Miniprotein binders against p81326. Designs and how they scored, part 90

Target 1, 226 residues: p81326
Amino acid sequence: MLHFGGFIMEINHISKILEKEREEYIRNKVEEYLKQGFSKDDAVNKANQSWRTYIGHRIQDVIYNLLKKFLKDSGLKVTTDKALNNRNLPEELDKVKRLIAINYGEYLFLPDADVIVYKVENNDIKIIAIISVKNSFRERRFETTYWKLKLKESPVTSHIKVFLATPDKDNEISYKCPNGKPKKMRIILEYELDGIYFLKEDFEETEKAKHFGKIVEDIIEISKKL
Key: E = the ipSAE of ESMFold2; O = the ipSAE of OpenDDE; V2 = 0.75 times the mean of E and O plus 0.25 times the DockQ between their complexes.

## First folded at step 6 (miniprotein)

Design nb12 (at its last look DockQ between E and O 0.42; V2 from the best seeds 0.00; counts 0 for: pae E 7.8 > 1.5, pTM E .611 < .8)
Fold by ESMFold2, look of step 7:
Structure nb12 (fold): chain B 226 residues (1-226), chain A 81 residues (1-81)
Amino acid sequence: as target 1 above (226 residues)
Amino acid sequence: SKLEVEIEVRGNRIEIRIEDGKIRITIEVPDEEEAKFIALIIKELAEELGVSPEEKLRELVKLIEWLALMYGAKVEVEIEE
C-alpha cells in the first residue's frame, strides 16, 4: 500500500541511482562528441552539460507526475511551463498562462516556473503555487527569487507561493552556517521564497526548508486558505 | 549472493522475472522511451540489492511498485508456487 512519506523516499533513491550511472552516461556522450570532431576537453565539458540537462528534465518530469497524482483528490490541477509554451493552447491552460504572466510595459513574459499548481472553482482559475526545480546552483542562482519579487508586485499574483525543489547534491544550500559561517545563497533563498523542498535527507530543516514529502500537504493547506 | 532478476522491455511494457520466473511483475507505461528508462532504474536497483536474502527481495518489489506509481504505470504481480 502507498504512503506519501515512503513515496518521497523512493524519489530520492531515483535521483541517487541516476547519479551512480553518471559515469556511464558521460563516457557514452564523450565518445559521441569526439566522433563529431570536438577535442577531448570540449567533449568532456559538453558531456557534463548534457548530463545536467538530462537529470534536471527527468527530475522535473517525476515531480510533475507526483504532484498531479497526489493533488488530484484535493481538486488541484498541475501543469508545466513546457505545456504553457505550446501553440494553440486549450482555453483552461491559456487562462493559466495569462494569470502568471508578468507585465513589462509593452512586453508580457512568463516567469520561469517549471511546475504550476492551480484549481478551478466556478469556472474561475486560481493559481496556488509555482515550483522551480533546480539540480545545481552553478548558473541562475537567484532567478527564482527575482520571479517571486515580481509576482509580489501585483495584487493579482501576490498570493502565488513560490517554491524551490532541489536535490542539492553538492550541499550548496543545505546548511545555513556550515563551519560557523553563514551561507549567503541559503540565507537569501530561504528569506525570499515561500519554501525550499529538498530531494534528500541530509540538510538543515527549518519552517521553510523541508523534505519534499511535505510539499503536497503544504499545497493543500494553502489552497484551502485561498 | 545473487538476486536472479530478468528484465525485458517490449514496446511500452516491462516484464520482470525473479527466482526463475516464480515471481513475475508486468509494468505498462504510456511510452516506450519511459519503459526503457524505468527498466534501467530497476536494473540498477536489482544490482545494488544483488544479495538474495528474502528481505532484499521484498525491498526490491516495494521499490518497483513505487517507481511504477511515480510514472503512472499499471502494475501486475504474479506469484507461482
Scores: ipSAE 0.012, ipTM 0.379, lowest interface PAE 7.8, mean pLDDT 79
Fold by OpenDDE base, look of step 7:
Structure nb12 (fold): chain B 226 residues (1-226), chain A 81 residues (1-81)
Amino acid sequence: as target 1 above (226 residues)
Amino acid sequence: SKLEVEIEVRGNRIEIRIEDGKIRITIEVPDEEEAKFIALIIKELAEELGVSPEEKLRELVKLIEWLALMYGAKVEVEIEE
């Protein structure tokens, strides 16, 4: 049993590693753009823009890898929406895909599901949770909320927990009412979603807003009730 | 004195030797293209720690294990007693 105390130390290590990744990534990209004939200032600006795109995907991959590892001993399985975007899926993943699909009458569409946690029992698949990963909230602020609400509309998907995981580096949703001013986005996301998990230490903790280190325990607990 | 860390990359395999091989770490990354990048990160992490008391060495090993985990890589650590 990896004692949960180890997981809090884990976020500090993750943050340190990601900072080193940033430094190395920026260095490499600046060099690349300089070789392409850009000025130093332009190269730095382009590298920073590239990093903003890269880090979003990187954090998603990190969370996927962490959940895959930490949920393995519980017998839970992890996949991604990207893995489901294939014409030829293994039977198990094809079932997962069907079990998260949202009905729009003539069409079925998948929710944004950066990470999907499920279990297999007696050859039946049960979807446990969908984790949306957001690095920033500049775009599509309530998209995860939309998907949660849509999943609730069907008895097939209504049991699926929807979580948000974020480092929230800009403190967009870390606090509900900083300086007496309500953060509309935090309040709505916390109300509509099943949980928000922060990859940071400095945030307002609530019943639904927790440190990312608790997500594994919470998922395992949910899985036992399904 | 800087912590002596030797890093070799062969395909998707990273081999790390610390303190003349007292600690040997092997990482197998799922994406070969990331192996060189990961190796560079390890080098930077090692350089930041500077002169290694045993405690810093343990920290480095932990960081490397976390780094491997973050990339979905397999990691093996061998410590000579």
Scores: ipSAE 0.751, ipTM 0.895, lowest interface PAE 0.5, mean pLDDT 90
ESMFold2 (binder alone), alone request of step 6: mean pLDDT 71; pTM 0.660
ESMFold2 (binder alone), look of step 7: mean pLDDT 71; pTM 0.659

Design nb13 (at its last look DockQ between E and O 0.33; V2 from the best seeds 0.00; counts 0 for: pae E 14.1 > 1.5, pTM E .664 < .8, SAP 70.195 > 70)
Fold by OpenDDE base, look of step 7:
Structure nb13 (fold): chain B 226 residues (1-226), chain A 80 residues (1-80)
Amino acid sequence: as target 1 above (226 residues)
Amino acid sequence: SKLEVEIEVRGNRIEIRIEDGKIRITIEVPDEEEAKFIALIIKELAKTGDPEEKLRELVKLIEWLALMYGAKVEVEIEEK
């Protein structure tokens, strides 16, 4: 059983490991793109773009696996939006998909839901939380906020907690007012979302902004109230 | 004192031998490039520090790597 303290330390190590991976990954991709006939500058740019996509998926996978592992004993289940993007879903996942769908009149669409936590009680499914995973906030900065607001509009989905998990390597949302200047993105995300969980130690902790190590406990507590 | 770790990478499989093979750890990952990278990390961690501390760190790292990469980990301990 990874003691809570050990878990926090290990998450911090993930960031370091991923940084080491970046250097090798970039080198290999640059070489690949050079062989494809791209200029050095284009190769570097493409490699960096590829890395951003790659590392984003890796972090999502890590968070998914962690939550799946640590929530298992509580009887909670975990899935992903990717798993729901199938024509042939098991009945349970088909129900999950329907319970997170957002109504746009003639159409139903799914929110971005990197990780979905739910429970099954008496053959009924209750969605507990959606976790959006963001490595950086360069693109679609308020997308998670949009989905939270949309979920809140329906009595079917209004109870679903929406969390953001991020290493925030660029310190875009780690502090509310660094150097006395308000960080608009941190303030808005913290206000609109149910929580922000950092995969790092250097951040301003608040009631809603916590270390990722607390997410399991928070989800379990929420699940007991539903 | 250095933790004596032998690491061999074969495709997507990493074989780690500790203490002259008393402890054998096999890690299978989905991708060969991931295997190479993991092996590099393990080699780096094994270079310096107290052997017992490094062993504990290594085990923790392997557990995390398994989660990160969806790796299958097998551990064999030879009882002398």
Scores: ipSAE 0.015, ipTM 0.363, lowest interface PAE 7.3, mean pLDDT 84
Fold by ESMFold2, look of step 7:
Structure nb13 (fold): chain B 226 residues (1-226), chain A 80 residues (1-80)
Amino acid sequence: as target 1 above (226 residues)
Amino acid sequence: SKLEVEIEVRGNRIEIRIEDGKIRITIEVPDEEEAKFIALIIKELAKTGDPEEKLRELVKLIEWLALMYGAKVEVEIEEK
């Protein structure tokens, strides 16, 4: 199983390392955009947006590898939406893709499912959970709740748990009522989602808002009840 | 009183040299992109703490990363 104390320590260090990497990344990207003819203000804005995309992918990779490593002994498998969009999709993953797709009339779309946890029993595939990874909430702040609501509309997908994993470095959703005032984004996300898992220590812990280190135990427990 | 740690990436392998190369640690990870990312983490962590604490935390981090990424770790010590 997962060594929770060691896991939390490593997550805290990875956040500090990524912040130092940010400074170099942004400097390099600003120079790149200036060479393309953007103003200094535009180059800085574009560099920051580029970093947010980059860091989101890096955090997603870490989460994928952690879940794959620590869930395999429980008979659970892990994939990503990127893997499901590959052209040469193995039969197992093709079934996973079809089991999470949402029907919009003549269109079939995958939800925002950065990381997908499923199990295979007697060649039957059951989706356990999807995890959306967000490093900031400046844009598309409620996209994950939309996908939860869409999955809940069908009896074939309504059992799928939808989790949010975030470092929340800017404290956008870390507390429900900072200074006595309700934080609408935190309250709505916690209400609508099945869980929020923080990749940091400083946040208000609740029944649904937890340290990321608890996600493995939660997924295993859910899988036993499905 | 810093513990100097030299880190080199060769493909999917990370080589860590301590004590002017007397201690060599090799970490094998799944691919080159992971090797570069992990090496960056190790390099930054090696810049903090006192020498004994730094070595202890480095060993713990290497073992934790091996668990996380399925890496293999080999240790070689230079002798006279």
Scores: ipSAE 0.000, ipTM 0.216, lowest interface PAE 14.1, mean pLDDT 77
ESMFold2 (binder alone), alone request of step 6: mean pLDDT 71; pTM 0.649
ESMFold2 (binder alone), look of step 7: mean pLDDT 71; pTM 0.646

Design nb14 (at its last look DockQ between E and O 0.86; V2 from the best seeds 0.71)
Fold by ESMFold2, look of step 7:
Structure nb14 (fold): chain B 226 residues (1-226), chain A 80 residues (1-80)
Amino acid sequence: as target 1 above (226 residues)
Amino acid sequence: SKLEVEIEVRGNRIEIRIEDGKIRITIEVPDEEEAKFIARIIKELAEELGVDEEKLRELVKLIEWLALMYGAKVEVEIEE
């Protein structure tokens, strides 16, 4: 079994830390909005909305930092969509960008891939997986499946695994058949994607729906086949 | 009894001292603003946990995970 920098991936610690980050973030934002002249009620509402936007970005950073750390000893590299949209790309990242781009006739666009895992062998780059981070499914609920389907259309990108990572705090996709009826979002996401990784404990585990702590092992195993 | 957790920010560094300095944890982050924010998180984690000898390992693990989640380097020194 693989050991990662003297740390073991533990989802419970991540969840506890994120809760304290939320509390401190909201406290700071309320203070900022009060200084701007908002009422207490408005400041609280705005702070909570600000957190909902921030948490998605924060989870992406967490996933990036964890994967970068724990995949390093396996010869795997990690980058982000933000890094790939930089105006001055190192040659390596420029190649990563080209290898995941999707052709729309006269235009080339990147899929919405928040975190990208790849390997470099003899100055050659192989894209292993992309991870899409989603905090809520009220909007854009199936965008990740769209990108998986587009990547499957070309032999150059069809091998790329597409994963979804989510805390799913509102239990929008945590169970396949809550109350005895199939949950459309969970069923379709699980069917189309290569995996769903939950940043929480309470969800229905399947071969594709797993605790986030399993993602490192899964990525390493996939990379050995490429 | 609960153990004292002392947290100090100096520039971009956070120093955490536990059990009269027998345990020292140092975290280095990009800037002072981030250091202060993270220090507040550590303070809240320690207060909620109610650190004693039994829970000391859990707090250290939480601090190490927090540093990792920020991509920060962490050093832990234990005396005795």
Scores: ipSAE 0.578, ipTM 0.840, lowest interface PAE 1.3, mean pLDDT 85
Fold by OpenDDE base, look of step 7:
Structure nb14 (fold): chain B 226 residues (1-226), chain A 80 residues (1-80)
Amino acid sequence: as target 1 above (226 residues)
Amino acid sequence: SKLEVEIEVRGNRIEIRIEDGKIRITIEVPDEEEAKFIARIIKELAEELGVDEEKLRELVKLIEWLALMYGAKVEVEIEE
């Protein structure tokens, strides 16, 4: 259990809070849709659909906020791809943006980088890690793997660790071989990525597949080697 | 008996008083629009928790985590 600033990162608390957020969000959305003239059944269905979209972004924000807080004392900085998606960036963020860019010949593109961890030393920026946040694996299952492989192709970006963080509510990648059947997605993601961090307790732990509570320690350790 | 929790929202600031002010929690959220939502969540959490000391400690911890999850500042004052 990592004690950061007196807080033990307990995934159970996060899950409990997110469940209460869901309940409150659904209530509010149902009320909104009822006021728009939808039936009760339609309002509930629409609210649930809205929640599926919302929760994906919410988890990204949660992870960002947690990492920002827990890495602060280590002198590490945290940003997001959304923050980098601006024409007018502060100099520091403009440098961060350039240091994660992938070369496609005539074009530079950014990887999907929900959270970016970096340090500033002697006015130089070093990118430490990119964290991709996935709520579900229904779409773009190997997108994070693609970006990891692309980052490896350049000496400028090859050192950047790429992590996946997920609650994996549907147990899509929680186990490598449940019931004797290999989970292709878990095996590939664990092989290609630098780590998978679960926002849940029930998963198969390995050297690369860990509880989300370990991500802060792992990032700090990596930062010391760069 | 329900835990007596008083919650006041003023702009981006949430003030929580538990047990007639024995515990005072202040949350400052970065987004004002979220303050009311967070306050409602806290109320729901409090209603589910009983009045025993262990549950009270759990509630405080949950509120602190909730604040962290929103990137909010939180201050907890406990009267000894």
Scores: ipSAE 0.753, ipTM 0.894, lowest interface PAE 0.5, mean pLDDT 90
ESMFold2 (binder alone), alone request of step 6: mean pLDDT 74; pTM 0.693
ESMFold2 (binder alone), look of step 7: mean pLDDT 75; pTM 0.700

Design nb2 (at its last look DockQ between E and O 0.43; V2 from the best seeds 0.00; counts 0 for: pae E 7.2 > 1.5, pTM E .509 < .8, unsure alone 68.18 < 70)
Fold by ESMFold2, look of step 7:
Structure nb2 (fold): chain B 226 residues (1-226), chain A 81 residues (1-81)
Amino acid sequence: as target 1 above (226 residues)
Amino acid sequence: SAKVEVEIENGKIRITIEVDGKRIEIRIESDDEEKLRELVKLIEWLALMYGVDPEEAKFIALIIKELAEELGLEVEIEVRE
């Protein structure tokens, strides 16, 4: 019996596993589309489109499962925005939902917080962090920064750390000054967010831009201050 | 609902991944202890990252096979009840 607690995550292992999953997924989807009568070129295009949708959900699932398992022994709990949008919420999750809600006058909305980390202490719930998971930055590139700014506006949510987790395979935010020119998206995201965690090896590390394997110890350290 | 068990002896590894009563048994034999340990790390991360469940057991076993072969390891895989 193996226990994964206490180990620093190796980003190469995660990236390698995801690359192998992509290979198998595409192969199976192409075969499926060919059997449906699509041409080879159409089958490949449809498989790649299907993968982009699938990998977004897969990465979120991976992050949720890893955080849930590695944070449990530290007394930290994990949930998702999907779970919080369920109609019949347990009391604990209903409290979590209310603690992250953003006020828009007469309306309350949840931020886009794919994964939420919190703790329970004498019936008191404290939200530690939310993690936004982005596979690509084609649309809504600065959405995560918007939610960070909104959370900062209220004393009940201003302490919540907002992290971005991404494979960033297309290097859209991996470097601050590629070719000597400042990359606006990377600069702004790093400035506004509490951290960016990369699910790959090749990127420019900074105090806020780190390998995903560091996220567990960072969250634990933050929780000790609350 | 998920467990990973690893047994190592004399250049042989047996890995059992159990999810909700289904088991994937992977047996690997090699003289290269360093490659064996690297594979164990990959399998542990795979099992934890995906939350190994019965719907994905065959797919995950294929990924493990490919990872082992990339490292030059000989692998036997059995998926059963």
Scores: ipSAE 0.017, ipTM 0.450, lowest interface PAE 7.2, mean pLDDT 79
Fold by OpenDDE base, look of step 7:
Structure nb2 (fold): chain B 226 residues (1-226), chain A 81 residues (1-81)
Amino acid sequence: as target 1 above (226 residues)
Amino acid sequence: SAKVEVEIENGKIRITIEVDGKRIEIRIESDDEEKLRELVKLIEWLALMYGVDPEEAKFIALIIKELAEELGLEVEIEVRE
């Protein structure tokens, strides 16, 4: 068991590592775009855009791998929405897919579920949590909230916890009322979601807003109650 | 995927990163076992982070170097093609 203190420190290092990667990534992409004939300014802008997409995927992968590793000993399993986007699924994953599906009358659709945590007991699958991973909140600010609300509408999915994991590099939701001004997004996300987990230290901690290091323990605890 | 191998022996860390046939060997020596252990943990995290993309080997090596330097560790990097 990585001692809680060691895990927190390691996550903080992730952000630092990613920042170092960014510098080299941007440099390489700028060079690539310059070779393609873009202006310096355009190359930099495109590189930054590329980085945003890239880092989003990287963070998601990291979180998935971390959860998979740390939940393994508890007997919990982890998958992703990407893994479920297959026509030929193993029986277990097919069941997982069905158990997170949202009913729209004639159609079933899956919520955005970057990471799905579930347990298998007596050949029955119980979905424990969905973790949405967001690096930035520029485009789809309340999408995770929408899915949480939709999941609540069905007795099949109402028990599923929905968590948001984010480094929140731009401090969009790190504080509720910085400088006395309420951050609408933080307040709404914290209210609607089951938890927000930060991959950073500089944030306002609450009952629902915690350091990412606590997510494993919280998931295990939830699992025991199901 | 970048394969990262870490060997620790007698205050020496040997890190081998293999990506697309290129092998990067990083040697770190320190009498400070605590720093070495910390670095190893960081490397394990790096390995978890970079398990997917081969272009990442260069980044991994660079990051390890920088992390080691930040810890005050002497780093020797040998790039074997």
Scores: ipSAE 0.044, ipTM 0.516, lowest interface PAE 4.2, mean pLDDT 83
ESMFold2 (binder alone), alone request of step 6: mean pLDDT 68; pTM 0.577
ESMFold2 (binder alone), look of step 7: mean pLDDT 68; pTM 0.583

Design nb3
Amino acid sequence: SAKVEVEIENGKIRITIEVDGKRIEIRIESDDEEKLRELVKLIEWLALMYGAPDEEAKFIALIIKELAEELGLEVEIEVRE
ESMFold2 (binder alone), alone request of step 6: mean pLDDT 66; pTM 0.550

Design nb4
Amino acid sequence: SAKVEVEIENGKIRITIEVDGKRIEIRIESDDEEKLRELVKLIEWLALMYGDPEEAKFIARIIKELAEELGLEVEIEVRE
ESMFold2 (binder alone), alone request of step 6: mean pLDDT 67; pTM 0.551

Design nb5 (at its last look DockQ between E and O 0.49; V2 from the best seeds 0.00; counts 0 for: pae E 9.9 > 1.5, pTM E .629 < .8)
Fold by ESMFold2, look of step 7:
Structure nb5 (fold): chain B 226 residues (1-226), chain A 81 residues (1-81)
Amino acid sequence: as target 1 above (226 residues)
Amino acid sequence: SAKVEVEIENGKIRITIEVDGTRIEIRIESDDEEKLRELVKLIEWLALMYGVDPEEAKFIARIIKELAEELGLEVEIEVRE
């Protein structure tokens, strides 16, 4: 059985599994693109781009399934932004969608909320937290920060905790002052967000920057105060 | 959403994965009970990570085989479709 402390150690072993998956995925995609007539260099570039998209979705799926499993016994429910973008939503999910939507006058948009945690009490739905999953910070570095700021603008959404979950394999935000120089991205993300949860062992731990294994306990604690 | 069962008995692990009519059985033997216990934890973790359908179940089984072989363990896999 998986437990909170064991989760941190198991996620590190899973990174080895994902690296093996990467090797096979790239090989298969290169072969596919070569058969489509692309040059070797183009096939490799396209395969690597395809992998980055694929692995981002896999990490999100891992986080979603983990949270769904371990929060269920605490009366907490979990959904995704993709589930909320379906037509013909069940009534419960339609309410979740309305409770996180941001109003832009004539337009209503959902924030980037890869995973959403909520509870249902006495037919009321309360949004607890939104988790944004970032595999890398090459693109859309501060999107999560933007959505936190937008959620803070309304009294109906200002209570929603916004977390960032990341493996940060390339150490883009793992430390505040690597080599003695301030890392602006880490400092801004930590300041603006409610928490950063790392899917690895090696990073600078602070009150807001924690091992991912702590996220379940933190969410449960927050839910008890609402 | 798939059924994953893991049994450990006298230096043997038997893993059964059932999803949508596909059944995969993995049998591992070793004198090293600690290596078996660590592998079991990884297997349970893999089952949690993926919303297992038949194709993902086959992928997970292959990864379990590769991990067992890296640990030097004897492994057999049987798939019924």
Scores: ipSAE 0.005, ipTM 0.302, lowest interface PAE 9.9, mean pLDDT 78
Fold by OpenDDE base, look of step 7:
Structure nb5 (fold): chain B 226 residues (1-226), chain A 81 residues (1-81)
Amino acid sequence: as target 1 above (226 residues)
Amino acid sequence: SAKVEVEIENGKIRITIEVDGTRIEIRIESDDEEKLRELVKLIEWLALMYGVDPEEAKFIARIIKELAEELGLEVEIEVRE
């Protein structure tokens, strides 16, 4: 078990690496946009916008790889909604897909599930957790909450824990009441979700709001109770 | 992900990154075991985060160099195409 201290250090390293990637990415994109005829200011703005989209996917990939690595020894498996978006799935993944599906009467739809953690016991699959990864909360602020509530409506999916993982760089949900003003989004997300995990150090810790370094332990503990 | 091999022997770290025929060898020598361990962890993360193409391999190499330098470690990098 990577000691909590080692995991925190790893997150800091990831942040450093991602910052270096950002610098290179922005430089390259600015150059690209300048070649397209944009002004310097426009090129910078467009590059920054592009980065926001890009980094979201990067963080998701990082979290996926991290969980896959750290949960491997516990016998837990990790997949993604992207991996499930295939017509031809291995039997195991097809079962996973079915076990997270939400019933809308005539239709079944999948929740947004950036990362899915499951276990296989005696050829039975049990879904343990869904992790939604958000870099920013500018769009679809409560989408994860919606999926959590929908999953609760079925006895098939009601046991699935839904976690949010975020670096929350803009401090949108890091604190409940900064300067005495309640952050509605933090309060609601913390209330509705099973946990929020921060890829940062500067946040208000609660029973549900934790450092991302604790997510592996929490998932393992949940898996033992299922 | 890039195939990253890390060899540690007597305060010497040899890192080999291989991506699509491009091989990057990084050599680090230090008596500071703690710094070396930290660097190894960083390399493991880099291997998980990157390594799909030669450009990413080069990026990894650059990042390792910068991180090593920040740690006060001397780094030698060789790129073989």
Scores: ipSAE 0.434, ipTM 0.781, lowest interface PAE 1.2, mean pLDDT 88
ESMFold2 (binder alone), alone request of step 6: mean pLDDT 72; pTM 0.656
ESMFold2 (binder alone), look of step 7: mean pLDDT 73; pTM 0.658

